# Designs tried in a protein design chat: VH-VL binders against p39998r288to527. Part 29

Target 1, 240 residues: p39998r288to527
Amino acid sequence: VQLLEMESITSEFFSINSAGLLENFAVNASFFLKQKLGGRARLRLQNSNPEPLVVILASDSNRSGAKALALGRHLCQTGHIRVITLFTCSQNELQDSMVKKQTDIYKKCGGKIVNSVSSLESAMETLNSPVEIVIDAMQGYDCTLSDLAGTSEVIESRIKSMISWCNKQRGSTKVWSLDIPNGFDAGSGMPDIFFSDRIEATGIICSGWPLIAINNLIANLPSLEDAVLIDIGIPQGAYS
Below, E stands for the ipSAE of ESMFold2; O stands for the ipSAE of OpenDDE; V2 stands for 0.75 times the mean of E and O plus 0.25 times the DockQ between their complexes.

## First folded at step 9 (VH-VL; framework fv_canakinumab)

Design z2 (at its last look DockQ between E and O 0.88; V2 from the best seeds 0.79)
Fold by OpenDDE, look of step 9:
Structure z2 (fold): chain C 240 residues (1-240), chain A 119 residues (1-119), chain B 107 residues (1-107)
Amino acid sequence: as target 1 above (240 residues)
Amino acid sequence: QVQLVESGGGVVQPGRSLRLSCAASGFTFSRYGMNWVRQAPGKGLEWVAIIWYDGSNKYYADSVKGRFTISRDNSKNTLYLQMNGLRAEDTAVYYCARDSWEGFAFDIWGQGTLVTVSS
Amino acid sequence: EIVLTQSPDFQSVTPKEKVTITCRASQSISEYLHWYQQKPDQSPKLLIKYASKSFSGVPSRFSGSGSGTDFTLTINSLEAEDAAAYYCHQSDSYPRTFGPGTKVDIK
């Protein structure tokens, strides 16, 4: 709620619109993740090793999805990082206009999209790139996992499959959730009581978060190792 | 245990050919660039060649261009160096070396195999 | 090609003394400079990667510094087991090249 208000003030008073904030998030978050992937030392064209693979799990209907696609675009546009995205729905059934827009740009920048976990696994085998980061962007602040899954049994099954796959990647792969790990309530940071499955996130990337939620996540998510606040260009005056 | 083991070295006459092999174990061979580095007796290290993880790119030192060919078989976890038109100055211990995770340092070396070119 | 030079060529040092080896590149190589140790009748071993990052298992007495064209390998307190040849290596551009090496002996 506070974040939404800040964004509103930012737009109305400072004339910084949501598109600008989204891009700022994508740029700064991508910089952060590139450092996690080895930085400029590793991420160059003359590297004889395969590019690292980043997998994005994205919603088609919320801001988290749009942010994830923009982030994905910035990660893959240079060719140093391979990015594959899997949506909570079919690629042809994207709901949100911003998600659609970002998806188009993402594809133009070399990002790939798969339609199922099985397709993802096949793609991984073909690329022969190590999956080093999974970006969890299915829920965010805008909805709960129950809200997403409650639309149909097919979607629910798909989400469960995605969560299962993600959690299997643990060990050598880091999982970064945008705003909130899937399966937790964004406001309280508590587990979603209406859905049993949860992403075992190792990190959180956000542009703003209530302290209470962070504390509860730390208490209820043992896998969580790190949290980073991304500067998206919200003026200080918007916080007052 | 990560390991590289070179083989194929020996004594050959000038103008002859020799093929070196490097057997890799303990890691996913297909995800690493591989190098040959040689060292003449009592001398320093000289980079010879590199091959990309998938064989898509190769680079050579000027001293061996046109004569040596680096290759790999990822299904056999093996790196090769075909040496043609050998010269006395090619006499050296030949090491296979793996690019590091970042892709630019040599973090794993074999024990080396000696190639002697003499009349 | 990028030419690397090292100084000194040879150094005889008393145990516990500080050893400094320098490597200079003919042009800027950013941070793509690495250091290797080679003992007699052994394969080279990676010590420092990317100018200043210690490789796994390397004793803390070894450190690297520098950027651009000038680099330094430092052994803070020389041990007897550190008698070896030390090589710098650049991987900024092809062909990859090594320095001529520095031999360190123990007095």
Scores: ipSAE 0.890, ipTM 0.946, lowest interface PAE 0.4, mean pLDDT 94
Fold by ESMFold2, look of step 9:
Structure z2 (fold): chain C 240 residues (1-240), chain A 119 residues (1-119), chain B 107 residues (1-107)
Amino acid sequence: as target 1 above (240 residues)
Amino acid sequence: QVQLVESGGGVVQPGRSLRLSCAASGFTFSRYGMNWVRQAPGKGLEWVAIIWYDGSNKYYADSVKGRFTISRDNSKNTLYLQMNGLRAEDTAVYYCARDSWEGFAFDIWGQGTLVTVSS
Amino acid sequence: EIVLTQSPDFQSVTPKEKVTITCRASQSISEYLHWYQQKPDQSPKLLIKYASKSFSGVPSRFSGSGSGTDFTLTINSLEAEDAAAYYCHQSDSYPRTFGPGTKVDIK
């Protein structure tokens, strides 16, 4: 709630819009993740190993899905990182205008989209790239998994299968949740008791201001190894 | 347990051919670039060849171009070096070496197999 | 072909003293220089990758530095087990090349 108010005030007061904040996030978060993938030393055309694979789990939400697809675009646009996205709904059912815009650009930059976990697994086998990062962007700070599922058994089942797939990744795969790990309450950082499945994130990427619930997340998420605050350019005066 | 084991070395006459194998275990072979490196008795290391993870690119040292062919069979987790037109100066211990996770460095080496080219 | 040179060719060093080995490239190779240790009758082992990044399990007394054309491997407080040949290796360009080696003995 506090992050939503701060973003809106910044856009109106300092003549900056949500698209500007989105781009700042995408640039800075992509740089951070590229360092986790080996940085400039590894991410080079002459590398005899396959490009790393990043999988994005995203929702049709301006606050999470649009950030995830902009981030995915920045990761894949130079051709050094393979990115596959799976949405919580079918791609042709996307409604949010910003998610649609970012998805169109993402695809033009070489990003791939699949429509099921089984298609994801098939694509992974075809590419024979190691999945090194999963970006969890299904839920943001303004929406729970229960809200995303609503009353649709199809969407609920799909979200559960995506969580199950993500939690089964082993070895060197790192799971980075945007803002708050799915299955946790954004205000308190406590597990969401209304949706039993949750992402076992290894890292959290916070947008702009610190998530006030970080201490509770640390206590209730033993898989968590890292948390980072990404500067999105909110002016200090907007906070006052 | 990550391991590379070379085989196929031996004594051969000049002008003959020999094929070396490198068996890989304990890692996903098809996701790594693979190299051959040789060392003549009492001498330093010499890079021989590389093949990319999917076999799409191969590069050779000038001293072996046109005579040696690197290949891989990802279904058998095996790297090969076909050595044709062997010369006395090809006498060496031949190592297979794996590119590291980030690439470019050789993080896993085999024990080596000796090739002796003599009349 | 990028030529690597190493200095010195040979060092005989008292235990617990500092050892410095240099590697110089004939043209810039950025940070694509790696260091290997080879003991008699053994395969080479990776010590340092990308000029300065220690490989897993390598004792902290080994460190690397440099970029471009000039690189250094340092052994702080030499141990008896460190007697070996040391090779630099560039992977910036094909053909990949090794330096001629530096032999380190214990006095």
Scores: ipSAE 0.640, ipTM 0.871, lowest interface PAE 1.1, mean pLDDT 85
ESMFold2 (binder alone), look of step 9: mean pLDDT 94; pTM 0.959

Design z3 (at its last look DockQ between E and O 0.94; V2 from the best seeds 0.00; counts 0 for: DG spot H102)
Fold by ESMFold2, look of step 9:
Structure z3 (fold): chain C 240 residues (1-240), chain A 119 residues (1-119), chain B 107 residues (1-107)
Amino acid sequence: as target 1 above (240 residues)
Amino acid sequence: QVQLVESGGGVVQPGRSLRLSCAASGFTFSRYGMNWVRQAPGKGLEWVAIIWYDGSNKYYADSVKGRFTISRDNSKNTLYLQMNGLRAEDTAVYYCARDSWDGFAFDIWGQGTLVTVSS
Amino acid sequence: EIVLTQSPDFQSVTPKEKVTITCRASQSISEYLHWYQQKPDQSPKLLIKYASKSFSGVPSRFSGSGSGTDFTLTINSLEAEDAAAYYCHQSDSYPYTFGPGTKVDIK
């Protein structure tokens, strides 16, 4: 809640819009993840190994899904990283205007979208690329899994299958959650009591603000290895 | 556990052919570029050829271009080198080598197989 | 073709002393230079990749530096087990090439 209010205040007071903050996040987060993938030395067209594969699990939300798709665009746009996105809903059911905009650009930059876990697995087989990073952007700071699932048994089942798939990828695959891992309460950092399934994240990418619940996440998420604060360009005056 | 084992070396007459094999185990073979490197007795290392992870691209040293063909069978985890028109200068220990996880360097080498070209 | 030269051709060095080996490329290869060690009757082993990045399990006494055309491998306190031939290798452009090697012996 406070991060949402700070971004709104920054846009109004400093003439910085949410699209600008999103773009700053995407640029800086993509640089961070590219370094985890071997950097410029590895990410070169002449490499005889396959391009790494990044899988994005995203919701139809500005604070989470839109950031994830902008990040995905920056990862795949030079052709060195393969990116596949699976939404918590069908891509034709997307309603958030920024998610739709970022998704359109993402696809034009070579990003791929699938509509089921089974389609994801089929795409992985045909690409024969190692899945090195999963980006968990299903739950943002502004919502919980329960908020996403709501009354839809189809969406709930879909989210559960996505979590199951993601947690099977551990080992050499790193799972980076945006702001808060799927299945945890953003305010407390405790497991969400209304939804039992949760992502076993290995890292957290914080957008602009330190994660206020980090100690509880460390205590309740034994898979967690790292947390990173990404600069999104919030002016100093927004802190006063 | 991760290993490469070359085979198919031997003594052949000039002008004849040999096919070398390199059996890979302990890793996902289809995710790595593979190389052949040779070393003549008492001499240094010479890069021979590379094949990309999916077989889409192959490159050769000038000394073997047109005579040697690198290939791979990802279903059998095997790298090959077809060596035609063999010459005395091709006498060497032949190593297969795997590209590192980030590419470009050779992180796993086999023990080598000796090819001797003599009259 | 990119020609790599190495200096010196050989060194005889007292244990615990510093060894320096240089590799020079005929044109810029950025950081795409790698160092290998080959002990007698053994396959080569990767020591340093991308000019300066140590490979997993390599003793800290081995280090690499350089970029462009001039590169250096350093052994900071030679051990008896380090007696070997050392090769540089460029992977900036095909065909890949190796340097001629530097033999390091213990005095």
Scores: ipSAE 0.693, ipTM 0.891, lowest interface PAE 0.9, mean pLDDT 86
Fold by OpenDDE, look of step 9:
Structure z3 (fold): chain C 240 residues (1-240), chain A 119 residues (1-119), chain B 107 residues (1-107)
Amino acid sequence: as target 1 above (240 residues)
Amino acid sequence: QVQLVESGGGVVQPGRSLRLSCAASGFTFSRYGMNWVRQAPGKGLEWVAIIWYDGSNKYYADSVKGRFTISRDNSKNTLYLQMNGLRAEDTAVYYCARDSWDGFAFDIWGQGTLVTVSS
Amino acid sequence: EIVLTQSPDFQSVTPKEKVTITCRASQSISEYLHWYQQKPDQSPKLLIKYASKSFSGVPSRFSGSGSGTDFTLTINSLEAEDAAAYYCHQSDSYPYTFGPGTKVDIK
C-alpha cells in the first residue's frame, strides 16, 4: 500500500511516469545482476566459455512481468548473456499492454521465449549455457499466486510446473525474485496459505519494501541470502 | 574430481609430427575453453594455443602458428594438439589448462607430458 | 604481443617475511592479469585472478593488486611451503603471454 502510494505521488506530483520508473529499474537491476554473473571481466565477447543463461519466469498480467521483461532486455541486448523467458500463460495470450510492449522489445533485443517447461529444458540443452540465474517475476506486489492460478486449472498446473522446475535448479543456480518470492504474501511477507507451492528464492530484487514484510520473509524463507533495493528514481519527497 | 590428464609425449626427431591428447573428467568439458601451455626445461611458461568451448575459434602463439593445430572432441571430453614440423625449441613439458568459469584464467592444469625433439 | 616483465628474478627470504613480486605489462591490460604458483616438479596453480581476486583455496597471506600496467603479488608472511616460482599471465589480448617468472627460495 505504501509502495503504491509512493508511486502515485511520484507520478502525480513529480511528473515521473511509470515507464520511466520501469526503465530505471531495468537498467539498475541489470547492472546488479551482471555483477553477479561475473561483471565486466567475464561478460565480454572474447570469452572462450559459453555465455551464461538467465531464465525468467514471468507473469503476463502484472507489473512484475513487465519489469522482468525490461530487465531481460537489458541483460541480453549486448549478446553477453543469453536470456530465456517462460510466461505463466501462452505467449499468444498475453493480457497486459505493458507486458506486451516489453515482450516485443525483449524479442527484438535477442531474448528468447518458450511455451513450456519442456521447451525450456530442450532449449537449455541446445544452448549449452549454464543456467546461473533464474528471475522469479510471476507474482510481484500486484497479485497473489492464488490470484494467478485461480484463473484456470491449466494456468495453475503451469505455475506449479514452473515452480517445480525453478526449485530443481538450486545449487549452482541463484534464484532472484522481483518484489516478492512466488508463494508469499507481498504485504505481510508471510507464506500464502491458499497455495502450497513456493519458490525457494536466494535473493530479492525490489524498488521498495515494507520493513515488516522483509522481516517475515527472512524468518520464513531459509534459502534467502540477499536482498537488494534498486534505485528507480523515486524522489525523497515521495517518501514523506 | 575435476581432472586433466595429458598423454602422447615422447622423443621425436626434428621435422617429425606428434599428437598430444588431454582427457578431461569431473566437469562439463563442452562449457570451457581449453588451452595448451608449454614449459621448456628450466624455463618459464609459454602459452601455445586456445580453443573455444564449441571449437568455433582458435588462436595460437606465433612460435607455433602454421605448425600446430588445436582441436577438441566434446563427445569424448578430449583436447588435442597436433604438432607438425617439430623443432628442437619445441622441447618442453606440455600442459593442458582449463579456462576458469568466468574465462581468461587457467584454474585447472594437467600433470603435463614431456615432448623431446632431438636428433 | 604484450610483453610482461617481473621483478625480482630471484628472491631468498626468511620465513615470516613479506614478499613482494611485481609484474609490468608493455601496455595496459586492464584487470586481465593472473598469478600462478609452480613448485618444483609440479604443475602451475592459480593463485590470483583478475589482479586482485584470490582463487578458491588460496591462503589469505596471498594477495594481488594493481591495474593497467603495474601489478603486485604479495605474500604477507612467507611460509616454507611458499618456496616456488611465481608467474604473471595476461589474457587481455592474443597471444596470451606469461611473465618470465620469479623464483622465491627460503633462507
Scores: ipSAE 0.903, ipTM 0.956, lowest interface PAE 0.4, mean pLDDT 95
ESMFold2 (binder alone), look of step 9: mean pLDDT 94; pTM 0.960

Design z4 (at its last look DockQ between E and O 0.83; V2 from the best seeds 0.80)
Fold by ESMFold2, look of step 9:
Structure z4 (fold): chain C 240 residues (1-240), chain A 119 residues (1-119), chain B 107 residues (1-107)
Amino acid sequence: as target 1 above (240 residues)
Amino acid sequence: QVQLVESGGGVVQPGRSLRLSCAASGFTFSRYGMNWVRQAPGKGLEWVAIIWYDGSKKYYADSVKGRFTISRDNSKNTLYLQMNGLRAEDTAVYYCARDSWEGFAFDIWGQGTLVTVSS
Amino acid sequence: EIVLTQSPDFQSVTPKEKVTITCRASQSISEYLHWYQQKPDQSPKLLIKYASKSFSGVPSRFSGSGSGTDFTLTINSLEAEDAAAYYCHQSDSYPYTFGPGTKVDIK
């Protein structure tokens, strides 16, 4: 319980509607993560240390991937945080219209995309920026890892290599899962029985995720240190 | 253990040159900005120079510009200060100092090396 | 360059009493002011960063406050081992500068 910190962030400047929900999430989550990265004190011109690197692992999903890319855009748009995204599929195979829209804006704001774990590792070596946060947005409530991996060996292999890479970063790097950590059932919070590979998340960023399921996550995810509930401006009774 | 160790101090004549080294251990040297700070005997602290984590940018106090050169070799975890055209007012203990995790503050200091400029 | 001044130059203080040291900047430096302690024959040690944030391992009797141009270091109950020189340092802009120092002694 003391390793988990539930936090609600209220946006004073955002109106409530379906088109604005994604932006409310992205703004509030980016502010939260910027504070974890040292805030305005660190994130400014003339810092002689490297800019922090945030890596996003995302799926082609409106509920997870689009949120992740909007969040990534807000993180990198000021020029003080480096953001690299790796999708569970090839970038040119993206189909979700909102993921494509957010990805286009993300790139225009300075966000980077790589197409493999090998390319990610090469970019990390070239930049010499510390990876301080990994954002895990591979599994959304509407698409489980079992759904993504069970019908394509290429995608399954890619997801497994992404999980392996992420879990090697453990210790100095904080891993924040959006809504549901990879490898867990969204309804119960128990491990997914059909897909054994799991992200060892250190934190969860969610809005309206059922609190009953969090006890199961705590029991089965010993790496978990923090959880935050982001206020996106929807009354609690509107969540599924 | 995180440590910085300066070396290369000594007695030199005015107008001569001296090269200081600072050996770093116990941390990822290539991820921190590094500074030189000096202290004349019985006096306060004076910032001398900074070099960015990758060596891309260097800044100096006005009192040493054009005479001192800061450099680093990240493959050897070593910071350097090349001091040319030394003057009596350069006499001081020279410390190397590491920027903190967030930057800007100096969280690790060496023990210092004494440079004396006299004829 | 940004000039920092410190007040007082010297304090002699009875143990357990409060010590206050002021640092003033010649222009606004926001919160980019840091405090260091230096005991005789030792290297400086970071006490307070960004005006008010205690560095790891620093006793809770040390605190910092201020922003803009006026900053204060406070030692709420002086201990014998706190006899030292104290320096403020700005990192808002190059060249970085230090204050002239305040020596604190036990009366």
Scores: ipSAE 0.696, ipTM 0.892, lowest interface PAE 0.9, mean pLDDT 85
Fold by OpenDDE, look of step 9:
Structure z4 (fold): chain C 240 residues (1-240), chain A 119 residues (1-119), chain B 107 residues (1-107)
Amino acid sequence: as target 1 above (240 residues)
Amino acid sequence: QVQLVESGGGVVQPGRSLRLSCAASGFTFSRYGMNWVRQAPGKGLEWVAIIWYDGSKKYYADSVKGRFTISRDNSKNTLYLQMNGLRAEDTAVYYCARDSWEGFAFDIWGQGTLVTVSS
Amino acid sequence: EIVLTQSPDFQSVTPKEKVTITCRASQSISEYLHWYQQKPDQSPKLLIKYASKSFSGVPSRFSGSGSGTDFTLTINSLEAEDAAAYYCHQSDSYPYTFGPGTKVDIK
């Protein structure tokens, strides 16, 4: 709620629109993740090893999805990182206009999209790149996992499959959730009691977060190792 | 255990050919660039060649360009060095070396195989 | 090609003394400089990668520093087992090249 208010003030009073904030997030978050992937030392086209693979699990209907696609764009545009995205729905049935827009740009920048977990696994095998990071961007602040899953049994099944796949990657792969890990309430940071499946995130990337939620996440998510606040250009005056 | 084992070294006359092999084990061979590095007796290290993880690119030292060919068979976890037109100055212990996870540094080395070129 | 030079060529050192080896590149190689240790009749071993990052299993007495053209390998307190040849290696551009090596003996 506070974050939404800050964003509103930022837009209305400071004339910094949501598109600008989104881009700032994508740029700074991508810089952060590139460092996690080995930084300038590793991320060169002259590297004789395969490029690292980043997998994005994205909603088609909320801001988290849009942020993730923008982030994915910035990760793959230079060619030294491979990015694959899997949506909570079919790529032909994207609902949110911003998600659609970001998806188009993402594709133009070399990002790939698959339509199922099985397709993802096939793509992974073909690319022969190690999956080093999974970006969990299905829920975010805008909705609950139950909200996403409640629209269709097919969607629910898909989300469950995505969560299952993601959790299987743990050990060798880091999982970074945007704003909030799937299966947790964004406001309270408590487990969602209406949906049993949860992403076992190792890190959180956010542009703003209630302190209460952070504390509860730390208490209820043992896999969590790190959290980063991304500067998206919200003026200090917006925090008053 | 991660391991590289070179083979194929021996004594050969100038102008002859020799093929070295490097058997890799303990890691996913197909995800690493591989190198050959040689060391003449009592001398320092000299980089010879590199091959991309998928074999798509190869680079050579000027001293061996046109004579040596680096190759790999990922299905057999094996790196090769075909040496043609051998010269006395090619006499050395030949090491296969794996690129580190980040690339560019060589983190795993074989025991080496001796190639002696003499008339 | 990028030429690497090392100094000194040879060093005889008493145990527990500090050893410093320098490597200089003919042009800037950013941080793509690595250090290897080679003991007699053994294969080289990676010590330091990317100028200052210690490789796994390397004792803490080994450290690397530098960027651009000038690099340094430091052994803070020399152990008897550290008698070896040390090589710098650049991977900034092809062809990759090694320094001529520095031999460290125990006095």
Scores: ipSAE 0.892, ipTM 0.951, lowest interface PAE 0.4, mean pLDDT 94
ESMFold2 (binder alone), look of step 9: mean pLDDT 94; pTM 0.959

